VHH binders against Profilin-1 (pfn-1). Designs and how they scored, part 103

Target 1, 132 residues: Profilin-1 (pfn-1), of Caenorhabditis elegans (q9xw16)
Amino acid sequence: MSGWNAYIDTMTAAAPSIKRCAIVGAADGSVWARTEADNVFKASEEELKTFVALFNDVTQVPAKGADIEGVHYVVPRTEESLIFGKKENTGFFAVKTKSAVLIAVYEGPNEVAAQVRKAVESMQTYLNNAGY
Below, E stands for the ipSAE of ESMFold2; O stands for the ipSAE of OpenDDE; V2 stands for 0.75 times the mean of E and O plus 0.25 times the DockQ between their complexes.

## First folded at step 15 (VHH)

Design vf3 (from ve2 with F101M; framework vhh_4orz_3; at its last look DockQ between E and O 0.83; V2 from the best seeds 0.80)
Fold by OpenDDE, look of step 15:
Structure vf3 (fold): chain B 132 residues (1-132), chain A 123 residues (1-123)
Amino acid sequence: as target 1 above (132 residues)
Amino acid sequence: EVQLVESGGGLVQAGGSLRLFCAASGFTFSDYSMAWLRQAPGKRREWVALISYAGDYDYADSVKDRFTISRDNAKNTVSLQMNSLKPEDTAIYFCAAFDSMDEGDSTYDYDYWGQGTQVTVSS
């Protein structure tokens, strides 16, 4: 798991607006790595299990939204392997790799979202190429 | 031509109610999530409510349980029912549209804005 922490650091470094971040198993929502200390990613195992299951049919997510860390997000946009949520001046990007889901919760004006997406998608690409 | 036109604003006493409407034209309304934002004097524009193109919605904590967002895709309208209004709700209220289908949106900002409608709540 220590190796996965490096990927958390990479994403947070690439997008300073990311407040909390996690890498979880796509199959079961198990936490592989997450931000800690002052920015602990606090989603429960049960919540993450539910969350990763959203990727089974992303087309349904905008109708229901998504919950992360006990917070409900409206999901105005999805792609095959991407879920984008919004709440006030916060939001999240979740992307799915072959075996993982990357979740980045960010805070800031809307324009920071592009950078956050880029960060998580870059990691998505890297992990996919690595077989994860 | 894309247009968002707000209506329904005005002066109301504290505890009163208003219903804002936003009429959309010039784009495929059903493909857009719709939001209400407001800007009070001397304050930053703040998020009030958002409803996805698929009907899920959420509110700012300051208006939760008092405001209700809804949309009518047949009429290309989004509305904001505002109950139990407070003086602190005084602001210009804006309707905004967020393209749910645009993969090329590099800013992830609202694509279209209305001109705003003034809501004034007196004590």
Scores: ipSAE 0.877, ipTM 0.928, lowest interface PAE 0.4, mean pLDDT 94
Fold by ESMFold2, look of step 15:
Structure vf3 (fold): chain B 132 residues (1-132), chain A 123 residues (1-123)
Amino acid sequence: as target 1 above (132 residues)
Amino acid sequence: EVQLVESGGGLVQAGGSLRLFCAASGFTFSDYSMAWLRQAPGKRREWVALISYAGDYDYADSVKDRFTISRDNAKNTVSLQMNSLKPEDTAIYFCAAFDSMDEGDSTYDYDYWGQGTQVTVSS
């Protein structure tokens, strides 16, 4: 029942190509908020714990890729606090804040990736400034 | 000048095999993630396989277990072994390169494309 659902709504409104997203705890992958109903974000707790640990050293991620919602993504690029993964005409951006990881799964041609990244990074900046 | 040149396409019977090659020049190959995409007549270009600069790879579900992507950084090549070919695999196959080491604002799109090589699978 937290106010975290509003941040989910902000990201999906900013980038309509985002089909599912979540805000999870950076330490343990616990779900603080996620898309629900017809667009449920389906990652398991065990999968999310493994996923957030990727941020312990993003430079190792391109060698093994990343799994979300039972889908393997090749990770062709990372940044200090960002992981980008691709599978077919879908992909994800994940960014880390002080306390959380934001995960956005999108669909569309490559041209939409920049919009998704900007939506997720804008929220990353906002949450970091708020102490999260 | 950057070049990606595909080869190895042709006509093959259903159930057969082909191996595509993409020769790269004009950039630091080991800094790039490499992809194969294909386009059938009247369809959008679709992702077939991607291999990261660090070696992870995966495939479109429609070709998984039949196709194998690999890279050879010493020869600046990426290849696609295609087994158990089906008529629906008929397409122009393109090699593409993604700069994995670029920093700052990026479109997160492929930087270079080959001209394509035709693969035709007959029944």
Scores: ipSAE 0.708, ipTM 0.869, lowest interface PAE 1.0, mean pLDDT 91
ESMFold2 (binder alone), look of step 15: mean pLDDT 82; pTM 0.826

Design vf4 (from ve2 with E103S G104H; framework vhh_4orz_3; also named vg28; at its last look DockQ between E and O 0.72; V2 from the best seeds 0.78)
Fold by OpenDDE, look of step 15:
Structure vf4 (fold): chain B 132 residues (1-132), chain A 123 residues (1-123)
Amino acid sequence: as target 1 above (132 residues)
Amino acid sequence: EVQLVESGGGLVQAGGSLRLFCAASGFTFSDYSMAWLRQAPGKRREWVALISYAGDYDYADSVKDRFTISRDNAKNTVSLQMNSLKPEDTAIYFCAAFDSFDSHDSTYDYDYWGQGTQVTVSS
């Protein structure tokens, strides 16, 4: 297991509602780590390239939404380094670090979203402090 | 006072159409994403459609291509055009407002709810 895989485990442990997650390069969407086995994060490289580019102008994302793993999510709001998507009883949080984008797809009622956000933002802070 | 008031519900035959409206007041409507949810008898409340404050939208698979969500920020309304209605669409339909990060309880739940409007589709 790579060091990045450990971070995946940390996020999923912190928020059990996270079903799939990935750490990708902020510049190109290259996959550094992702959930595997029964919960494989299946976004393509092309899709991830498009996704990470959303952070170039997050203010436009609510008008367009975001696609992850072939699923379209409505994005109600964004922050400078955060994109939140929602679809039915699922959603995602994506946060940007200095060099990476963390993506967590979750399932459950809206109440679980706060925990998911905390998990990814905690990791965001950690990685930023580590220079990533 | 915040209010969401649904209208347009009623009884309709299978294959028919209804248009639901939700009139919002008491908050800055244009800053909120709007959703329609429904609760059928004996079932959990389910997501039907969502439209962001910026106009992007999505639907539950069960209503896709039959329902259309739209909003009018000038009138503070969100609507749900329901075509090709089926008996399984019978439910109380709720309008809800969602502001994502500015949730009152910080749970990312819908911030405001209407009381709902009954939609009954007969076979």
Scores: ipSAE 0.850, ipTM 0.913, lowest interface PAE 0.5, mean pLDDT 93
Fold by ESMFold2, look of step 15:
Structure vf4 (fold): chain B 132 residues (1-132), chain A 123 residues (1-123)
Amino acid sequence: as target 1 above (132 residues)
Amino acid sequence: EVQLVESGGGLVQAGGSLRLFCAASGFTFSDYSMAWLRQAPGKRREWVALISYAGDYDYADSVKDRFTISRDNAKNTVSLQMNSLKPEDTAIYFCAAFDSFDSHDSTYDYDYWGQGTQVTVSS
């Protein structure tokens, strides 16, 4: 799906600190698009199914953290449709739309986190307005 | 009025242990996720450990299985037990706090920092 891949490109261009990124189905974690080639987003289907289910109650996530690509992230903050995780000099933002979850894994100090959040939330808004 | 005050640093031989403490005041400690970071001379400040306000935790790979983070919400403290210390662990260690409930914070950076405590590990 070259159309969905364009959304991956839009997010990574908007925030160069994003190193891996995916759009997955909110109900089952199925991969609609992801970064490939040099920066493959390599989470398993089973892992993604567990991950998207975190959005069923984001308030419980800080107690247990989140796993993506076999890496455990401490989750110091969530919002209604957003999960933020940290591991060393890396982190992720994940946001939920009507039908999908957008996941962006970034590298850099906390100073870059706002740029990454803005990139994924802009796409979240766009996809929601488009009915996804 | 907000204070994070580190203590427990000092000089120690390689292979030794230290326990750092961070005493917090002036904010609702239980709403904050707490971290230890360190900075060696000429290096960037690096993440050592993080414990969420709800108790999940993790460590930098370089210190995993040697360091243990814990928090005590009754005493408003976070601590870092450091075992099997190496000269590479020499740094100023900082305690930092992250507001887990500030929905208006778009920076996603630590809100409060301690002054730091020096840890020096000699051969």
Scores: ipSAE 0.757, ipTM 0.888, lowest interface PAE 0.8, mean pLDDT 91
Fold by ESMFold2-Fast, scan of step 16:
Structure vf4 (fold): chain B 132 residues (1-132), chain A 123 residues (1-123)
Amino acid sequence: as target 1 above (132 residues)
Amino acid sequence: EVQLVESGGGLVQAGGSLRLFCAASGFTFSDYSMAWLRQAPGKRREWVALISYAGDYDYADSVKDRFTISRDNAKNTVSLQMNSLKPEDTAIYFCAAFDSFDSHDSTYDYDYWGQGTQVTVSS
């Protein structure tokens, strides 16, 4: 499969509060697709490799938090395949599929977070069903 | 009954210090991440500090290096040590709780709030 940018567009259309997002390889954090230009997702390959490794044991994440785009987020909630980070009026949702990790950074009041989570989890379900 | 009760507010001179406490009851405190938010006269409520149920923490840029958040799970309290206070820190300070383990909670917002404690910093 190619054309991963179409999935980025689908997520951002579903939740306009998503400011930047990416789809990366679960094993190594390699970027498959990301938002570009004025809303470019700025995480380095090294940062992403560290980030995807958090899914090896999500229960350890709330004690140390998570870094995305050089920004530290407190992680108040994790689920088996989900990490939620929170900072001021910003936050992120990251979800793991069989072979990918989807990361969406959003801005807005807490009330928009549920919409962002829904967009990311809908894509997670879609990709899992597609074998990714 | 779920309760969050703030204390420790008051009037201090610029450069002074205050320690705020939030006493929690009616829920399993150790399962919640805790935050301090403030609202200055005529302004919107703003986030000040957050501490996860597991101890990681963060601060708003305006208070970084001056404020320290801590929690004591044995006493069901979260505290905010406020040093080098400025007139701009004058606000009502609120304690808030976020359920870290309720997978059915889809709000991703704070579940419980205190009534607030007034902090006034004179020039």
Scores: ipSAE 0.761, ipTM 0.877, lowest interface PAE 0.7, mean pLDDT 90
ESMFold2 (binder alone), look of step 15: mean pLDDT 83; pTM 0.838

Design vf5 (from ve2 with E103Q; framework vhh_4orz_3; at its last look DockQ between E and O 0.64; V2 from the best seeds 0.73)
Fold by OpenDDE, look of step 15:
Formats: C-alpha cells, structure tokens, sequence
Structure vf5 (fold): chain B 132 residues (1-132), chain A 123 residues (1-123)
C-alpha cells in the first residue's frame, strides 16, 4: 500500500496544479493511495464505488456528470478509459488502468488541464505496463 | 468560419430578467459543451454556467437558482435565462464552446468565443 504513495507523488510532481489525487481499485473503489496532509482526498468509499462504476459505460457519463468529494462536475467528454470533469476553474481527470482508477483533482487556469491529463495518462501507461 | 454570436443583452432594473442567446455556426455544435462566462468592470472573467453536449449542467454559486442554461441542438443555440438580476450581475457575457481535449491553443477547454453582450443591471 505504501508503495502506491510514490505514484501519487509522481503525479503531483508532474502537474503542480493537481490539488488532490487518489489511486483506487477499479473494481470496488477501494483507496490504495491518496494525497494527505493539507490536500487530503476526501471522497467516501461509497462515492468512489459509484465513481469507478462510471467506467462501465463512459458514454453515459456526460449526460449525468460525475461527483467527487461531494462536488458535482460536468463531464464534457469521455474516452474509453478516461473521464474529464470541469467546474469553474477546477476539474478532474480520471483514468482507468487494468486494475485501478487514477483520479486527479486540479485547480488553476484552463491551460493546466493539459498538463494534468499528461501526468495521469503517463502514470496510466506505466501502471498498465507493470500489470496494474 | 466558426462564429459564436451573443444576443439578448441590455439594460434592466434590479429584480428583472433577461434571456441571452448564443448562435453557433461553423462547427458541429452538438459535439461541444457550451458555457457562459462574464466579465465585470475591473474584475476577472468568471465562469457562470456550463452545459455538456449531453445536457448535464452546472452553475456558479453566485447565479445558482437564478440563472438557467439550456441548449437547442436543432438550432445550434445556447441560452441563458437570467432571473432576479442584481447590480453585481452587470458584465459582458460571453458564450464559449468547450472541447476538453483540444490542445491547439492556450485556451485548452474553451475553443471558441463570442464577442460578448453587455448586461447592465441598474439599482
């Protein structure tokens, strides 16, 4: 479990605009790692269970949006293994690996979204190659 | 040529209502989420409302329960019904098309902008 914290650190280092981040089980939303201290990722287990289930049919998500940490995000677009949410100057990227969902909540001007996406997708690729 | 043209702005008394429209052309409107933003004098441009291409929507806290965003894909329009207007709602209101994956310019999430329409709410 502690090993997964390193991946949290890697993503947050790659994209400074990431405020909170979590790695959760794709099957059940169980938290494997998350940002702590001043930037605690606070999504509940029940919420995460619902969230990861969105990946079962991402095409329906833009119609309903997504909730993270009690906040509703409009989801403008999805890909097979990616959900992007937007709210004001905040948003999130969630990507699915073989066994995990990576969630990064960010804050900043709109151009930071590209960097955040790159960070989580890079980690996605890494974990997939590692069998996770 | 891509165009977003706002209309419906004007002068209104506090407590009044306006309905803004944005007519889009030059791109596949139904594939884009649409947003309203506003910029008041001396203030930064701020997000007001967003509606996904699939119809989900959200509002800034300052306008929630007063403003309503809607879209008509058949007419390529997005609208903003503004009720219970306040002087602090005075601003230029912009319509924007949102594509979350467009990396072509520095405005990552808003690909296209209108020229804006002035809304003035008097006391």
Amino acid sequence: as target 1 above (132 residues)
Amino acid sequence: EVQLVESGGGLVQAGGSLRLFCAASGFTFSDYSMAWLRQAPGKRREWVALISYAGDYDYADSVKDRFTISRDNAKNTVSLQMNSLKPEDTAIYFCAAFDSFDQGDSTYDYDYWGQGTQVTVSS
Scores: ipSAE 0.739, ipTM 0.872, lowest interface PAE 0.5, mean pLDDT 92
Fold by ESMFold2, look of step 15:
Structure vf5 (fold): chain B 132 residues (1-132), chain A 123 residues (1-123)
Amino acid sequence: as target 1 above (132 residues)
Amino acid sequence: EVQLVESGGGLVQAGGSLRLFCAASGFTFSDYSMAWLRQAPGKRREWVALISYAGDYDYADSVKDRFTISRDNAKNTVSLQMNSLKPEDTAIYFCAAFDSFDQGDSTYDYDYWGQGTQVTVSS
């Protein structure tokens, strides 16, 4: 889909610690847009299908963690529409909109996590208000 | 008052083992995800291992297959078994707690830290 790449650019500009980012369909994990070039978001279709299904019941995620781009993340916290995962000096925030899941993989200590969360939640709000 | 108290550190020769313990009090331990971090002299603090409140866990690549994290919610403890120790494992090891149910926390950082226990691995 044309135009979705601008939302990727908006999120990465808002939180420089975001290294890879994607917008995927909430129903099936299909990629609507992703970071490209030196920071290609490389999750497989099967991995993304499994990943977006985690939002069917976020309360189960801390027991099993989440895999994205072949990396296992421990998930110490979830919220109704948000999953936060950690691995070493990296982590991710993923948020669900009406029809999409926004995924941002960041690098840095936990101190940068609030900026990443804010970037993805701002876009979540924007897309929800736009009907997505 | 919340307390995290690490113990089990010491001096050990390369190839040896240590088991670290972190005793927690002053909060509902089972609601917290627990981590071990370490800080070597002149280095930044680094993540070693994390165990979620619900039991999933993982390790830094540098310690995989040598370290084991576990938690005991009945005793309010988290432990780190450290095998095949190397000089580069020398550090102060910290226990940290992350409130897994605090929806109002905007920092997404550890809420509580221990004072640390020194591990020194000699060649």
Scores: ipSAE 0.772, ipTM 0.896, lowest interface PAE 0.8, mean pLDDT 92
ESMFold2 (binder alone), look of step 15: mean pLDDT 83; pTM 0.836

Design vf6 (from ve2 with D109N; framework vhh_4orz_3; at its last look DockQ between E and O 0.58; V2 from the best seeds 0.67)
Fold by OpenDDE, look of step 15:
Structure vf6 (fold): chain B 132 residues (1-132), chain A 123 residues (1-123)
Amino acid sequence: as target 1 above (132 residues)
Amino acid sequence: EVQLVESGGGLVQAGGSLRLFCAASGFTFSDYSMAWLRQAPGKRREWVALISYAGDYDYADSVKDRFTISRDNAKNTVSLQMNSLKPEDTAIYFCAAFDSFDEGDSTYNYDYWGQGTQVTVSS
């Protein structure tokens, strides 16, 4: 799964505000790749399992929010394959591909959110086209 | 015409309480998450509280356990109960409607803003 690290690098390079990032299995939340070193993505397996399950019914997510790395995020809206949350000057974008969920946690003013979204959605499109 | 109008601000002594209100009109209020932000003199505008259209909410760490955000969709209002106020809570408080992260939105990704209401907490 070392090849998946390249996709992590691509997303983080595309959006400097991304602090932590992970690619996980859509079915079970298993970690395929994640940011390491100074910006380790630290969500537990149980948490990720719960998180990816949110995509089974995204319409319910705004009512209860989402938890990543022990942090609760308010989720203002969802799309069929996208969940995004906000907390203070941080937030996350999560997008679902055919077989994976991409999660990017970012820090900064709200203006950076657009760039983060673009980064993860670009990767989403790429992976979907690649059959993942 | 979209309008957000804040009220309830004023001068209060430390330890006191205020309740801010935001009245919304001109858009489908129930479809929007609502936020309170504040800007103190010489400081950047900061996030205070957010409540989703579905009722989930969260607070900045600096106001947690002191402030309470709530909404009334029947009245198109969002409120902020502020207890145990501190001088550092002094700021202009803004109500904002949040829809989604949009590339074209240059206003902190909030779709609509109020004009703000001044809150001053004296020592």
Scores: ipSAE 0.811, ipTM 0.900, lowest interface PAE 0.5, mean pLDDT 92
Fold by ESMFold2, look of step 15:
Structure vf6 (fold): chain B 132 residues (1-132), chain A 123 residues (1-123)
Amino acid sequence: as target 1 above (132 residues)
Amino acid sequence: EVQLVESGGGLVQAGGSLRLFCAASGFTFSDYSMAWLRQAPGKRREWVALISYAGDYDYADSVKDRFTISRDNAKNTVSLQMNSLKPEDTAIYFCAAFDSFDEGDSTYNYDYWGQGTQVTVSS
């Protein structure tokens, strides 16, 4: 593979409503790749460490919500390896692989969320099959 | 079958308060996240507040500190307390429900909508 940034490009191409995106280590939240420049993913290391730990028990997340880039999201749904958050006309999907968490922040009505989820879950499957 | 019925709208002077209610029936209310949206004349429908099935909540910045969303799972209701009302809060207010446990549904859209209740704020 040419680098982790190619996976960022794949997800954003698959779901154009994704505005910011990152691949971070599941154990510590370290950034492996992210959108940059005018669309920089700006979550701090402390915030990402807290965020990836939510996957230790996703059933508790809807009661507390989740914070990314200093923004609070209400979490109306989670699944075993997936967290969906919502704030006004924006939202996020995060999915956990063996070694990583993929985070995609999107804009648009709830109808576009299906495209975003599909993009991140396709990458989740690919990385899991590749051992990541 | 499924119903969301808003009530509590009306005419109020600027600076006043109203409390909206949304009565839900025909589904397991405690499994749903609930939202209030509003639509002013000639404008797009906009998000006002959301409360998850487990109780976390948030508001649009324009109403933060003035509006309070709450839910009562025993009565199958969601409420919106609106204080310090301004003429720009004039709109039809809609209740909406989002299924938090819908297996296989990847749309992540609101499943049910009420017909709305009119709020008019005069000077």
Scores: ipSAE 0.596, ipTM 0.821, lowest interface PAE 1.5, mean pLDDT 90
ESMFold2 (binder alone), look of step 15: mean pLDDT 82; pTM 0.822

Design vf7 (from ve2 with F101Y; framework vhh_4orz_3; at its last look DockQ between E and O 0.81; V2 from the best seeds 0.79)
Fold by OpenDDE, look of step 15:
Order: C-alpha cells, then structure tokens, then sequence
Structure vf7 (fold): chain B 132 residues (1-132), chain A 123 residues (1-123)
C-alpha cells in the first residue's frame, strides 16, 4: 500500500522473532499495512475491529483474552496503550498510537518478548511524534 | 521467601486421572498469572496451560479438552486436573508464575518456578 509498509519492515527488522505484524486504524481496525508473502497477517477486519476496541478498557482484557488471526491468546499484562498476549511459544504485542494500533505476533522463547516490545514501542513513539 | 510447591503427581494407568496442585507463598499470588509446563524425557520443556491473574485460560493443543487449569486465590493455589491421561503425558510438571505488574521485568519470562512433580502414565 503506502509508506506504512516501510514501518512494517522497520519493526520486523528490529525484532527477528516477529513473524507477522500489522498497522491498523485504532478507530475501526482497518488495515493500513501488514506483513505479506510467507508471513501474511491474516486477521480479518471484523476481528481487528474487535481487537482495537480492547483498548477502550485494557483492564478488562486479562479476564477475556484476545483473539488474533483466529487464535486465542491469554493476556497476562496490559498497560494504558499496550496489550501483551501469550500462547505456548508464541505471543503478541499490541500498542496504540494516536490513530493506529500496531500488532506484532512473535514466535520463540519468552526471552524474545522484550525485543519485540521494544520494536513496537519504538515505532509507537515514532508514529506518535509524527502525529499518527 | 518465594515458593511454588507442586503436588499430586504419581503413577497412573492410561485413561486415568490426576490432579496436580501448586501451592504458592512469598508473593502476592493474585497479581500473577500461573502456568503449568512439562518436560518429558529427552524433550524440551513445553507449555501446557496458562491462566491469567484475571482468570482467562488456554491450553496446549495436545492437552486441550483433557486438562483443566484453575486457581484459588484464597488458598494461593493453582491446579491442573488431568483426565484421559496418555503415556505421552509422562513428564515432570512444573508450576510457574508470571508477574502481570512487574514493570522491571524485561524478559517476560516466568518469574518463579516450582521444583516439579513427576507424572508417569503407564500403557
């Protein structure tokens, strides 16, 4: 699509454990950019609409979990603009900017999660500063 | 002192049931998500089940519909009901705690581990 693909590339480059990621509209879950080719981010827009709505009250998310790409994740941690999910050796970080939600699904041991978080939060900061 | 103590393991025949318990002490149990992991002989430690501090839970595909994770915050315990056990379920089962509020945890690994309890399922 647009220049948003570059941000996908930046995040995936910063954290090799990221398998799939997407940038979506915070208001409606519309896909602005996503990983493609061998690592297609496959969440439907309906699913994403539901997902981004989780940020309306993140305190409730650990009780319900989060679904991405038809997979249910237990959410052991949330912050004001962050949702962290876990499933086996996979997980996701989702962070919210002014207008977007960044979602990164990763695979690997738990230790890789910190790097994934840093990658998405770095992008979060960048986009926020850019007004997005 | 933080402690996680597993119990309930043992020898059981295929098709049988066991209930594992993990008793926690030394930390605010209600703030932690709890997990069961297992390690079979010659295999890597694998995730079995996780329950958030708020009660949402999930299972590995290999144990789904057979195992049930639950927690009792009043007793500081997490349990794993294991039904329809199979020989491939033979492993050391570990209880682990994940801090939901520790901002200083940069690894996102489990914070505390039990010593494990042996589960052996005979054919």
Amino acid sequence: as target 1 above (132 residues)
Amino acid sequence: EVQLVESGGGLVQAGGSLRLFCAASGFTFSDYSMAWLRQAPGKRREWVALISYAGDYDYADSVKDRFTISRDNAKNTVSLQMNSLKPEDTAIYFCAAFDSYDEGDSTYDYDYWGQGTQVTVSS
Scores: ipSAE 0.833, ipTM 0.906, lowest interface PAE 0.5, mean pLDDT 93
Fold by ESMFold2, look of step 15:
Structure vf7 (fold): chain B 132 residues (1-132), chain A 123 residues (1-123)
Amino acid sequence: as target 1 above (132 residues)
Amino acid sequence: EVQLVESGGGLVQAGGSLRLFCAASGFTFSDYSMAWLRQAPGKRREWVALISYAGDYDYADSVKDRFTISRDNAKNTVSLQMNSLKPEDTAIYFCAAFDSYDEGDSTYDYDYWGQGTQVTVSS
């Protein structure tokens, strides 16, 4: 397993509504760690390269949405280093650190979104403070 | 004061069509992403369609080829064209607004809701 798998476990434990998540390189979308086994995060290399490039200008994302694992998400809001997407009873939060993008796909009503956001933003802060 | 007012609901035979409208006032409509949700009797409210403030949109899989969401920023309206209606589409339909520019908000939920309009599809 990679040494980054512990951070996957930390995020999924902090927000049980997270069903799949990944840590990918901000420059190229390469997978550093992801949920595996029965909950594998299945985004392709090309999809992840396109996805991380969205952080080059988050203001353009609401016009076109975002695709992850072959699912299109409408993006009703972004912040400087955060993208939020919605599809039915599912959604994602993605946040950028200095070196990585953290992606968490969750299931549940909008009420669970705040806990997912907190889980990924806490990890974002931690990794940024550690130089990643 | 903020208002979202739905109209266009009613009783229709299966296979028929309805067009719902939501008129918005009291906020800068072009800054908001707009959604339609529905709630059938005894069921949880479910997402039907969402259109971002910048124009991207999508639908629940159960309605995807039958419903069309659109917005008119000049008239402050969002609409839902519903074709090929089925009895399973029977519900109260709500429009909802999401502030796309509310930075620092710790919640990621809809800010405003309409009162709903009843759609009843008979066999």
Scores: ipSAE 0.721, ipTM 0.876, lowest interface PAE 0.9, mean pLDDT 90
ESMFold2 (binder alone), look of step 15: mean pLDDT 84; pTM 0.839

Design vf8 (from ve2 with E103T D105E; framework vhh_4orz_3; at its last look DockQ between E and O 0.42; V2 from the best seeds 0.00; counts 0 for: pae O 2.3 > 2)
Fold by OpenDDE, look of step 15:
Structure vf8 (fold): chain B 132 residues (1-132), chain A 123 residues (1-123)
Amino acid sequence: as target 1 above (132 residues)
Amino acid sequence: EVQLVESGGGLVQAGGSLRLFCAASGFTFSDYSMAWLRQAPGKRREWVALISYAGDYDYADSVKDRFTISRDNAKNTVSLQMNSLKPEDTAIYFCAAFDSFDTGESTYDYDYWGQGTQVTVSS
């Protein structure tokens, strides 16, 4: 969906540390939009299907971690609609809306994480209010 | 008083194995993630392995498939099984604890440190 690319641009603009980003269907992990060109989000359909299913029971995720783009991330904590993971100087934030999961993979020191979270949560709020 | 005490270090030949232990006391062990770091002579301290409070784990690429981290919350211990050791694994190995919400990617993330144990791998 070409219209969803604008939301990708909004998130990446809000947090420069975001390297790759995707908006996927919460039900099946289908890709609605993703970063392209030099920063292609490369998670497979199968991987995304598994990933979005983590939101069915977020309480179990810290024990298992999460995989994105073939990389295993330790998940320190989850919330009802939030999963974030870390691996060395990289990490991700994933938030769930009514119908979508927003995933942002970032690089940088721990200090940049707050900005990344804010970016994806802001978009989460926007989309939820819009009915998505 | 918080204490992290490493043990199990020593001299071993290349290809050999060691098992490091870290005994923790003075804090709620189960609420903390644990990590092993190492510092070789003349090199920066580097992250080796971590195990989260929830039991998930990660490894530096340099030790992946050779080292195994584990924890025992009943005994307040974290262990590092080191197999197929190489001379480049020679270092002081430190046990460290960090809050479950932290990532351990920065030395400032670690709340508690052990004194370290020497591991020497001879060629």
Scores: ipSAE 0.156, ipTM 0.586, lowest interface PAE 2.3, mean pLDDT 92
Fold by ESMFold2, look of step 15:
Structure vf8 (fold): chain B 132 residues (1-132), chain A 123 residues (1-123)
Amino acid sequence: as target 1 above (132 residues)
Amino acid sequence: EVQLVESGGGLVQAGGSLRLFCAASGFTFSDYSMAWLRQAPGKRREWVALISYAGDYDYADSVKDRFTISRDNAKNTVSLQMNSLKPEDTAIYFCAAFDSFDTGESTYDYDYWGQGTQVTVSS
């Protein structure tokens, strides 16, 4: 078992509306950990490489949107290290750390989005403090 | 005061078309992402379309090839062209606004809602 899988479990436990998530390398999109088994995070390596590059200039993302797991998301808001995307009754939060990008795909009404953001930002802070 | 006012609803036969408009006032429209949602009787409200403040857009899969969202920042309006209407499109359609630039206290929910406009599609 990789220690990175425990961080996946921590985020999904903190926000039960998270249905899939991953920790990927910020430079190349390589998968360090992801939800598996019944809820496999299915983004391709090519898609993830494109996705993490969005953090090179988050101000351009709302004009183009973001694709993950073959789904296009409209991005109505970004912050320096955060991208928020929406599609129907689903969405994602992605945050960047020193060396990784955390991606959480959630399902549910908009009221759950703040809980999801808090879960990924807490992990972002933890990993940054640990040097990742 | 903030106001979102929908118009353009009505009764139409299946296969017909309607164009909905949402006129916005009381806020800086160009800073907001705009959405259309709908609620059928006895059903939960569902997302129909979203257009970001910067122009990207998408639709619920059930309407994707039939509906078109657009915005006019000069007139502070968002519209929804609805073609090939089906009885299951019958609903109250709501315009909603999401502040794309406010980084303060946020629930990541819509900040403003219109009162809705009824669309009824008959067989």
Scores: ipSAE 0.781, ipTM 0.894, lowest interface PAE 0.8, mean pLDDT 91
ESMFold2 (binder alone), look of step 15: mean pLDDT 84; pTM 0.853

